# VHH binders against Testicular acid phosphatase (ACP4), part 5

Target 1, 367 residues: Testicular acid phosphatase (ACP4), of Homo sapiens (Human) (q9bzg2)
Amino acid sequence: LPEGPLVFVALVFRHGDRAPLASYPMDPHKEVASTLWPRGLGQLTTEGVRQQLELGRFLRSRYEAFLSPEYRREEVYIRSTDFDRTLESAQANLAGLFPEAAPGSPEARWRPIPVHTVPVAEDKLLRFPMRSCPRYHELLREATEAAEYQEALEGWTGFLSRLENFTGLSLVGEPLRRAWKVLDTLMCQQAHGLPLPAWASPDVLRTLAQISALDIGAHVGPPRAAEKAQLTGGILLNAILANFSRVQRLGLPLKMVMYSAHDSTLLALQGALGLYDGHTPPYAACLGFEFRKHLGNPAKDGGNVTVSLFYRNDSAHLPLPLSLPGCPAPCPLGRFYQLTAPARPPAHGVSCHGPYEAAIPPAPVVP

## First folded at step 4 (VHH; framework vhh_8h63_2)

Design c42 (from b2 with D31E)
Fold by ESMFold2-Fast, scan of step 4:
Structure c42 (fold): chain B 367 residues (1-367), chain A 121 residues (1-121)
Amino acid sequence: as target 1 above (367 residues)
Amino acid sequence: ELQLVESGGGLVQAGGSLTVSCAASGRTFSEYEMGWSRQAPGKERELVAGIYSGGSTYYADTVKGRFTISRDNAKNTLYLQMNSLKPEDTAMYYCAAGYEGDYSLSEYDYWGQGTQVTVSG
């Protein structure tokens, strides 16, 4: 289908750089953590603010012809998870996207932009309550019992034993998942110029990255990737598609919905799209859904809109164009709906708390 | 590192009330999602209630309206107030803590040893 003008954009991005979520017993930086991270563990850093400002500026440039230069509540809706780091990330991003409204400029006329959130316990859209979902745990257990996962775990027995000794952490229960958390702490410390322990060689970091990729694959990939997605990223995917359908059906002026969220949000969404690449989304990574008007005859072509995907995971490079499996870009919206249907919640299916009823559309984000 | 120790379990008559507590050691208690799970003999472990660092709560349908989860960050203590207790609430109750957001949401990271609650009736 020939690409036409943009009519709607949905953006999902990870918060910026943060302090580590945790230390480990043998961490050489443990005793100075309060000095290194004065705002506290898990809190957004100055570098995180800079990354989000830069992402906002990228989005301003990308959508200069599409978005008004001034913020208009009828054109843009911003939704965040209820975490300081995601709320602050959204604000920093908006300062880059709408520089005329940004606070801190001597010439700026202060005009705050609303960022909407919901309590964490109610956030089925951006934060999937996997811990409280018995069905999701059953699907995850099936993945960890699979031959690929078990063979890898056996192969890493010696590595994991050494990791326990070097970190002082118990890996009992979910060893690959606990090892992934060590990688997060090491990567965070390295990003802030802290020397890594001597045992954290490039080979160790590479093995931890492979462990991370396998465990993430168990969460969002085969077996039963579509059913896992129905309980997680498929909910957000369904909401994005439903928001566009409402905008188009009602002729709403809304142009862009922005979601400020976590790496787990992006991973689950990538899983629902069949696009997980084996890598954890970096800070300020952004997955975009771009809806464009078809320029052909919509009555004969079976649809008048196409969907394009991009993934920006490196500010030094152009965004990666992505293609839905089975639908090369530009993908007709009708085909996009058909191919993603198995990963989206069914009207009559299994939810974490029982079967879905026919009248449960995802809560519209749009006013 | 976080250590969790449960207390307050015991015997209670059907229709009665009981509060179980979980004492956490460590400076990071306020940053964790905390939860209460229970396991009766011969049954799967069931998550009954959770509370996020920001104070938002969730409950299993089996206990909603009867149980209240709360936290005191100044005392590093988690509570579960159980009202209108039923014989089916008889179980070992476990305190749990998990990282929020950027780590796996599918598993709690730290667990206590449990406290037994027995409801007669």
Scores: ipSAE 0.374, ipTM 0.697, lowest interface PAE 3.3, mean pLDDT 85

Design c43 (from b2 with E33D)
Fold by ESMFold2-Fast, scan of step 4:
Structure c43 (fold): chain B 367 residues (1-367), chain A 121 residues (1-121)
Amino acid sequence: as target 1 above (367 residues)
Amino acid sequence: ELQLVESGGGLVQAGGSLTVSCAASGRTFSDYDMGWSRQAPGKERELVAGIYSGGSTYYADTVKGRFTISRDNAKNTLYLQMNSLKPEDTAMYYCAAGYEGDYSLSEYDYWGQGTQVTVSG
């Protein structure tokens, strides 16, 4: 057990279960897609709402001694990407985190909680719009031209050719990335009890998962993983650390920052931490940063603060405690800062991002 | 599968204006993030403008203030309005589409064959 009291928490979670992002030309469910997904492609499902309510209840239990039982704007800040599914996920999560306690009229019981967002094109914090960054494309190209990536791609030539024939999709250009969307559609269909085509065997799904893992590794892993992180997950990591610094320096009552985002957000953040495990974060997966004061002899010219990480990727199990490479939990904040420095952008900014005071999202405001 | 066909390219005088268009067919256009890239002979392909499904836009510094990207979801058409054209804007212009979903950390999924823009001066 950490000896010191919890002083600040940052949570980054993936939205809940959604409809598929896309269909493919030969999809046997294509003609009834509007019936199967009445809210539209990519939209949050009832199961997604349930998953987020459950995550919220988990967080309520975990932080019952830390957070007020009622929402207080000075204690909690919620930020989402500008997608219906992430905004709705945040609201469902908050319903679980701050359940109604007192009986009353619906109007008296319901206390709306603000969820903040920014336009997708401006969201450097949670969306990392890599399409507009030539330097990131150079880093990705270097990874895809590496021997390991090319050997795997050659090994999958027959598989990808068969996948094109079964789906009717051209995989020319970005074959592994386009294969992810096929996997997404199949996994969504299977999760909702729809029959999969005969060609979509368990072996095919396993191969698609391996393809996904390799291409994700190219985006967030070696080579030059730290430089990739400076353009992506390192921005979010820097914001989390900066938020804690401001809270501590100014003595703010802010206790928790919640980020409702995507699997790509978690993958980029895991890359920045050196903690990518080869798996796509499932729906409602949550990565937590817990800041605690050490009760020992405090430094005279600085605080004794430690950082602990957890990853909750299965609601049936306890969260997985994570350790930053080179710093077993609880990791002293100073050491955490030193070890993550290569993955965090410098104050002057990096390629594709201007001066960092202009690029860093503002810290949560307390009125 | 989404098909993209560019049109509207041609010869224009320096300081002039030109609009290129991209007609999309196949799947639901409004769900896609769209963009315009260009490639001049001997140069790398450059993303010049993009528009998200929600309408938010971004521009390369080289064209910011001169080019305007827009979309008409009812007509399944993407536009790039190019003003104050310079000889250095001479390039093949390519239309691109991608679904800005959870898995996409880079690049567009669908590309057109391009339309040539030549700026004389």
Scores: ipSAE 0.373, ipTM 0.705, lowest interface PAE 3.7, mean pLDDT 85

Design c44 (from b2 with R27F F29V)
Fold by ESMFold2-Fast, scan of step 4:
Structure c44 (fold): chain B 367 residues (1-367), chain A 121 residues (1-121)
Amino acid sequence: as target 1 above (367 residues)
Amino acid sequence: ELQLVESGGGLVQAGGSLTVSCAASGFTVSDYEMGWSRQAPGKERELVAGIYSGGSTYYADTVKGRFTISRDNAKNTLYLQMNSLKPEDTAMYYCAAGYEGDYSLSEYDYWGQGTQVTVSG
């Protein structure tokens, strides 16, 4: 049967390029950090704005036949975490997606587009503050105490000792996680053309990337990846599926939901989908869920709709089509529900997050 | 280097109030997610309260309505005001600071040495 018309899209994207979250004691750029990052640590850069504007233009082109050229409140809902960088990323993205509504557009009257957010402490949908979840800590501890993790950590003993000496940073407690923060700072500096210290060779950066991949795997991957997902990315996955169900059941005009979030949001979603690739999502990376009608199929249930996934992690290349393990694209919605069920919170299970907010506001009533 | 030093612990009678403080050096408290955790002998460490850089707060159900977390930016100090104290609140209380980093949300990055709170009753 031929692939039918697009009926709903959910997009989850990482914020654009930012300043480092922190410096380290022996950082040669520490004294000039305020000059290098005038907007502050962790804040979106001009390059980050450019990346998001470009992503928005890509989405405009991809959905030109599906989405109205003018922003319509009933067609698009945008939700961000409550961080300056994610809120600004959402605005820059929207300027690319709806050029006629963009600020500074000549001959067009600027029309602001609402971006919805909730306080960080209440954001159980796009943020996963696992510090307050004893069950998640138990699962994470199980992963870090596993032989494979411990053997790798022992193999890096000499490397981590040298890293402590070069950075002045104590790695005691959580050495691989603290090493990731050093990598983040170095990668931000390198991306902005800053000279790296002599000790931060390509070999050192590769080892830090391997360390980061192992620690990410402990958070979202085996063992018990499905149980970890139930407490993290499975919550967002469940919300995306519930959003489509509501739109279909109530005949809502809503076409697109956009989530402006973090690399951890994308990693947790990849974990829930069984699609974690061992890499941190780059700035402005976008994971898309595309729901299409099946034409000529007499089925009267969720199997008459298909779900396709794409991952855009490089603006120079076409988006990567993704397949859910066990369901090649386009995947029937009913099969997608069945295969992802272990990773989504159970209806009668206890969640560390309690009730979470609904992603879709009530449909507007037009006289 | 970032350092956290807790103070203000002590012996208090059930139903009483106590404020513990955490003095930060090497960084600005308002730029970090700050928190208070407690650990009683033989028990797991429990996160009781936290405050994000933007000022939004969260509390464990065990202390909600009784404890208040706050910051004094001029003094670069974090506080935990504890009211209606119960014997089960007896624990070593630890101050913590964490980056509001996308990947590092599962744990705090820096911890103090703790301050003992004992509730009699």
Scores: ipSAE 0.400, ipTM 0.725, lowest interface PAE 3.5, mean pLDDT 85

Design c46 (from b2 with S56D)
Fold by ESMFold2-Fast, scan of step 4:
Structure c46 (fold): chain B 367 residues (1-367), chain A 121 residues (1-121)
Amino acid sequence: as target 1 above (367 residues)
Amino acid sequence: ELQLVESGGGLVQAGGSLTVSCAASGRTFSDYEMGWSRQAPGKERELVAGIYSGGDTYYADTVKGRFTISRDNAKNTLYLQMNSLKPEDTAMYYCAAGYEGDYSLSEYDYWGQGTQVTVSG
């Protein structure tokens, strides 16, 4: 189908570079953690600010013909999870996307841009509700009892025993999940030039990455990937589609919705789309939904909309165009709705959660 | 680092009530999602209740309407009030704390040693 002008964009991005979320008992850096991470564990670093500013500049360039050069409340809505790192990431991103509104501009021209959030307990849209949902725990357990997961776990018995001894961390309960947390700490330390312990060789890091990929697959992939998505990423996917539907139906001037969130948010969304690639989304990774008018003959095409996806996971390269399984880009919106329906929650709600309204701002008040 | 210590377990007759507590030390308690899990004899570990840093709660269907989870951030203490206890509630009860964020959403980061609750017929 011929592509037409861009009419709506939804962006979901991971926060920038942060301090580790936790240390482990035998971590050689644990005693100097307050010196290494003066802002605290899990907090956005200066590099994280730089990454988000760069992403914002990329988005400005990509949408220069679509977005006004100045921020307009009726054109752009920004929503973040209620974490310092995601809120700060949104602000840094906006400084790149709207340079005239950035801090450091002459006071007469500087305009702060609102970033909206909701309390963590109320954030069913951008937070993975794994702990709060008994049904999700049942689905996750089914995945961990599957042959693939159990065979891999058995194959890693010796590795996990050694990891437990090296870290001093008990892996009892969910060993692959706990091992993945060790990888996060090691990767954060390596990214900041800190020496890794001798046991954390490239081979060990590769095995931890494989463990991470398998456990993430259990969270967002088979078995029953669609039902898992209805409780997680499908909620966000449904909100994105509902936001576009409302904008189109009511003729709203809203052009872009931005979501500042976590790797788990992107993983859950990728799961709902059938697009998990075996990798944790890097810092400032961005998944975009681009809605375009179909440009064909009006009598034949009826002015249909198409959806295109992109994934930017490396600032040194162009974004990766993504295709929904069963619908090569540009995907007609009707087909996109049909193929994603099993992964989106029904109107009456699902186990653990009631009916959902799209996470869209109140209609802008026009002066 | 956060350390969790449970207390208040014991023997209770069916239909009775018991409150178990979990004292947290070492780091800011208020930043964590807290929960209670139990391991009954011959059964898998079950999440029974949880409470977010903001105070919102969730419960397993097996305990809904009978158990109440609460937290006191000033005292760094988590509570589970158990009413209308049944013999099937007999289990080791574990306190847990999860860092609210990325990789911690599916698993708690800190665990207590557990406190035994036994409900007699």
Scores: ipSAE 0.151, ipTM 0.557, lowest interface PAE 4.3, mean pLDDT 84

Design c48 (from b2 with S53E)
Fold by ESMFold2-Fast, scan of step 4:
Structure c48 (fold): chain B 367 residues (1-367), chain A 121 residues (1-121)
Amino acid sequence: as target 1 above (367 residues)
Amino acid sequence: ELQLVESGGGLVQAGGSLTVSCAASGRTFSDYEMGWSRQAPGKERELVAGIYEGGSTYYADTVKGRFTISRDNAKNTLYLQMNSLKPEDTAMYYCAAGYEGDYSLSEYDYWGQGTQVTVSG
């Protein structure tokens, strides 16, 4: 199996550990939230900074032969959603990825690395603002009206009623989505050593995880999973492939694109790839696309480039190699394009958000 | 525990203007992405306008250039200024609030009971 040199990498990672996004009315920690979370709700914690710095160090080790030891504008592009936690995660990651500085050199020590972002309402690439997409709401409604979803909802009627009583939240409207937010708060509190309420037993947490998996499946899975992907994760997938195409076509020195984003970003991208496994991506989870030149005979349907995927969801273990359904690694680029085409927006297709975001920055000015 | 109460609806002639308001009580208003949806009899609910915590806005194509959404975090109040009203703008208008978050942006968490806007022509 001839495998050649790495030529391009795209990385999509979730922000590090954060404070809960919200509290619920009966939350025993509600009134002391400002003491527990001095930086505020949804804000990156010290543990989150540590996780991202560690991810950056992992990436430095993985790409030590490929990426220059010092940051070079022409080699690396970093893009984040417009949230403090994702912007700070990107900065912490970059500190781990580019730790080299000349000893006693103020100039090298003070060199900033740019992180690019766009307003949340305009973030078509990483945020997929589904609330403002009528077509996506039609597809989601179709999924929630499906027999499997409705039967599960009916089966959880007693559980959800008890959850309303324990939390003080009304779950009317979209109960499974609202239950996910309760789970998020409980998991954040547990991760920080805070005692959970007596009602939040391991069995309750398992049921909430099952509820979350079903609701996530409705957002990124059948029915019409490919059409949902075209409006969400397929946009990002298309941008990653377009970035490589432009780099190859124009002979650009760009080696790596990094996207600092959310669990929803990774879930939508996994959906577009047919790789959603029923689990929410943990803090600092990273999905990587590695493009390599194929050695020997040209690939059957895509020239001499292959794509490999990895998923790092546990810093204590090696990254998981992933295979696109129907194309074992290393997958020829042409086959990768062919198999992912239904999940990517068509060239002349409709968009809920107008024109898609430009994939990469202009080439650096050469003196 | 967050409650949303809409006000300012009424009867307006075509071409006129109206401002509807939404007062939030309970939790801190500034924690939420806010929106206005409307529903006419026999039709599904339509998201008309949205505003994020930082002030970025969205408008449905049907109302772009005519409606303006704004928020006053100090007063815990959301506004929708409606100009150049048309008979087809007749609907019950609902205020909505959602947490800014990672996983689900597809649904608002809290809804008001609505305020009726009727445009005659």
Scores: ipSAE 0.262, ipTM 0.639, lowest interface PAE 4.3, mean pLDDT 84

Design c49 (from b2 with Y52W)
Fold by ESMFold2-Fast, scan of step 4:
Structure c49 (fold): chain B 367 residues (1-367), chain A 121 residues (1-121)
Amino acid sequence: as target 1 above (367 residues)
Amino acid sequence: ELQLVESGGGLVQAGGSLTVSCAASGRTFSDYEMGWSRQAPGKERELVAGIWSGGSTYYADTVKGRFTISRDNAKNTLYLQMNSLKPEDTAMYYCAAGYEGDYSLSEYDYWGQGTQVTVSG
């Protein structure tokens, strides 16, 4: 399959390794948390910086022929959620992507690269607006009332009771969601070589992973996955497509848009694409959208742009090429628009959202 | 572990003002998104206001311009200033705290017992 030149790239990546979001009451490491996590809970670790620098170097290599070796404001736009770990992740990534701009020798001319953000309560692009969206609550409630969810919850009654006892956490109200927080803490501790408590056996971790997968499926999957996507990942998907459309229509020099975000951002986007694989995106996981002109496209009249997707979820391996369901590679842009339309919000907005703005700098105002 | 205790509810005449408070005990108040939800008899619980650790706020359309949410991280206290109260604001008001970050939850993680606000005409 002949590949044409890249014309635009959109990248969505998860922050690097972090401290746990919280301790639980019976956590054996609770009293030494300040020595284990000197930067604080939820904060990016040195390993997280390393992972993002490595991702940046990977992206530099992948786009060496496409992207200028030095940062140029007109070629690259970087947007992050308003969290220290995502902002720091973006900076570490950029140090790998633009090594010429990174701090180096005393004579190196390091040039800061702007990372844009918005207040977290207003960030409908990179975060789920779940707590403040009544329609999303209705859709999620429908999913939790489904037979599969209820049968699993009933089947895990004994497990969840034991988990409450071992952790000291109340799981009342949202047992599967609260159990995920326990898994997050245990996985963070394990990643840093800390001994897990005796009750956190491999069987317990497997069950917690199944609980996490089911709860994530309720948030981004059936029933009404497309309508859920319109309120979540479809917003970001729509912005990516709108950014490319604007670049083409206005002849802008913009080559790359980068989004520094969370596992929930990637999960919502995967849901909108029909590509959720049952696994939580690891630290520094990156989902890429590559827009190419293809020479001799006989299948399209007046359109020779295709969209390719990749998912990098393991730095030891090459990124995974992904195919949109119903559109094998190379996927024509027109078909990509058509197949994703049910998951993207209409231009006038939907419940909980107004009209959507593309995440690129506003055009220069000329008097 | 985070514990939430509401106070300041009571009876108030239509058009009046009232401030409810939520005292948090525990170690991580500053790390949580905080919110106020209310539930009137025969109705579902409604989120009326929320505030993130950085101070960004949001409000339900039913209370915009009348209610103000604020937090004092040094005192581990959340406030809801309610102005121009209407009979339809009569409800049990619940303080809530949710984890910020990687996983966006549909609901809050910790809840108080609630404080009753009754608006009479």
Scores: ipSAE 0.327, ipTM 0.671, lowest interface PAE 3.8, mean pLDDT 84

Design c5 (from b2 with Y99W)
Fold by ESMFold2-Fast, scan of step 4:
Structure c5 (fold): chain B 367 residues (1-367), chain A 121 residues (1-121)
Amino acid sequence: as target 1 above (367 residues)
Amino acid sequence: ELQLVESGGGLVQAGGSLTVSCAASGRTFSDYEMGWSRQAPGKERELVAGIYSGGSTYYADTVKGRFTISRDNAKNTLYLQMNSLKPEDTAMYYCAAGWEGDYSLSEYDYWGQGTQVTVSG
């Protein structure tokens, strides 16, 4: 089917490289953590800034024919979670996307670009407050009590006991999730050229990656993946589709919405799309929704638009084109709505989900 | 590593007030999302209130307007001020801490042993 011009883009990306979220008791780098991570745990690193600047440059190249070279508030809306690392990631990304607006221009002219955020407790769009949701806990418990999860946990009993001894970290309560946090610390250290402990062999890291994949699958995948999505990634998916609908209905000049968020945001969105691949999104990973006019197909009522997805998870390679299960790219918008409907919350809301905030505010009216 | 110890529970008359506290030991208390959950005999654990590292709070509808959660990062202490107590508030109250990180779709990571609150009518 022939593709027409791009009319709207929604981008969801993970923050750049950061310091570890935590140390473990027997971490050989624990005593020099303040020297290794001068900005603090969980904070964006210089490498994280570079990754986001590079992503911004990629987006500039990809959308050079679509997006004005100068930032225009009516063309682009940027929203971040309320974390230093995501706010800073958004700023670095924008410096790559709008290089003439970035600090350090020859004339020392800098035009700041607004990045919008909301308090983390209120952020139902990008930070899903699942700890406060009894229904989500029931769905998660169902997944962790399933035979597959329990058999894997039992099979890793020896591994987890050894991990506890090497790290000094208690895994009691949620062993697979706590093991994932050890993996996060080790991956952050390895990415910064720090020697890993002798026990953290390639085989250990591979097992931790498998543990991570199973635990993430319990949170965003089957059983009842669609219901889990209605409480998480489906909210964001619904907002993306609603934003496009509003832009088209009102004839708004808005071309792009950017969301600076977390790996959990991308994982939940992938779950809602049926596209979780068993891997954690890397730093600066970007999932894109591209809306195009469909040419030569006489859809009389809203069916003349297609949706294409891409996933950029490696700056050394071209983005991966993705296909919604049951709808090869480019997917007609009407079919995309139908296939994703079970994963999106209904207008009246669901358990733990009331009215969600608008992803884009209405344009101010002039007198 | 984080350890949580609750205190301040006891017997109180309906309409009264009580403050429970949770002392945390660990270098990263300020980095955690903290919460209070309660469990009455024969019932599921209910999240009562939560507070993020940045200070934003949330409350269960059953306690909103009556309970106030607060944290003192300098003292590594979490508080729950309970006003206008009702017999149905009788429960074991647990403090909890969770990583306020990128992977935040799941349960709290650390739990205390609980402190009993009994409201008589």
Scores: ipSAE 0.434, ipTM 0.740, lowest interface PAE 3.2, mean pLDDT 85

Design c50 (from b2 with S56Y)
Fold by ESMFold2-Fast, scan of step 4:
Structure c50 (fold): chain B 367 residues (1-367), chain A 121 residues (1-121)
Amino acid sequence: as target 1 above (367 residues)
Amino acid sequence: ELQLVESGGGLVQAGGSLTVSCAASGRTFSDYEMGWSRQAPGKERELVAGIYSGGYTYYADTVKGRFTISRDNAKNTLYLQMNSLKPEDTAMYYCAAGYEGDYSLSEYDYWGQGTQVTVSG
């Protein structure tokens, strides 16, 4: 199918580099944590700001022909989770996407761009709601009781016992999930130039990555991946599609919606799309939905729009084009809608969520 | 590091009431999802109740209608009010805290040492 002109973009990106969220009991750095992380645990670092500025500059280059060179409130809407690191990431990204005015202009200056958020407890779009949904707990339990998960857990019994001794953490209850948090802490410390303990060898880190992949797979993948998605990433996927539908139906000038969020947000979206690759999204990873008008005769599947996906997980490389399973890029919107329907919540809602309609800012009105 | 200390456990008669409390170190208590789990001898740990930073609550079917979880963010304290206690409620009760957002795929991140609740009769 011909490329056609870009008409709408939705972007979901992970915050930039942060301090660790937690330490572990035997962490050699635990007593000096306040000195190492003066801004606090989980807070965005200078490297995180740099990563987001770079992502913003990448997006500016990619969409230079599509977006106005200066921010216009009618063209771009930005939504973040209510965390300092995601709000700051959004601001840094926007500084790269909409840089300050050229030198020598006495009236041009950096203009603040609004970033919208909602309280954490109310944020069902960008957070992964595992504890507040009894149906999701049942689906997760089914996955952890599956033969594949149990066989892997049994195979790692010796490794997990050694990890418990090395870290001083009790892994009882949810050993693979608790092991993933150890990996996060170690990777954060390594990224900031802190020496890893001798037991945290490359083999140990590889095993922790495999454990993380299996546990994440249980949360967003089989069995019943589509039903899990209806309670998680499918909500955001539905919002993205509904936002485009509203923009198209009402002829709105809105060109781009940006979501500043977490690795769990991207994992849940990847699950809903059938595109989880076994890896945790890195800092400033960006998943893009690009809607284009098809040039030529309208498709029978509800018009002439196609959807293309990209995943940018390495700033040193071009973004990875992604294909929805069963629909090679560019995918006709009608087909994209049909194939993702099982993963999106129905209009009447699901067990833990009532009826949902995506909210975007009201259209500008001129008398 | 977040530290959790439970108190208020003890011996109580069947049909009676008891409140257990959990005091947390002051680092961003309001940002954590808090919960109560219990473990009886020879049994697996059971999640009893949870409360989000915004006050939304959930309960296990075994305690729903009898137990009430609440939090005081100004005092960094979590409570579990237990009514109509049964001998089957006898267990060590553990306070737990989980970080929201990036840790959404994890169980609780921090656990207290527990407080023993024994229901006679």
Scores: ipSAE 0.076, ipTM 0.441, lowest interface PAE 4.7, mean pLDDT 82

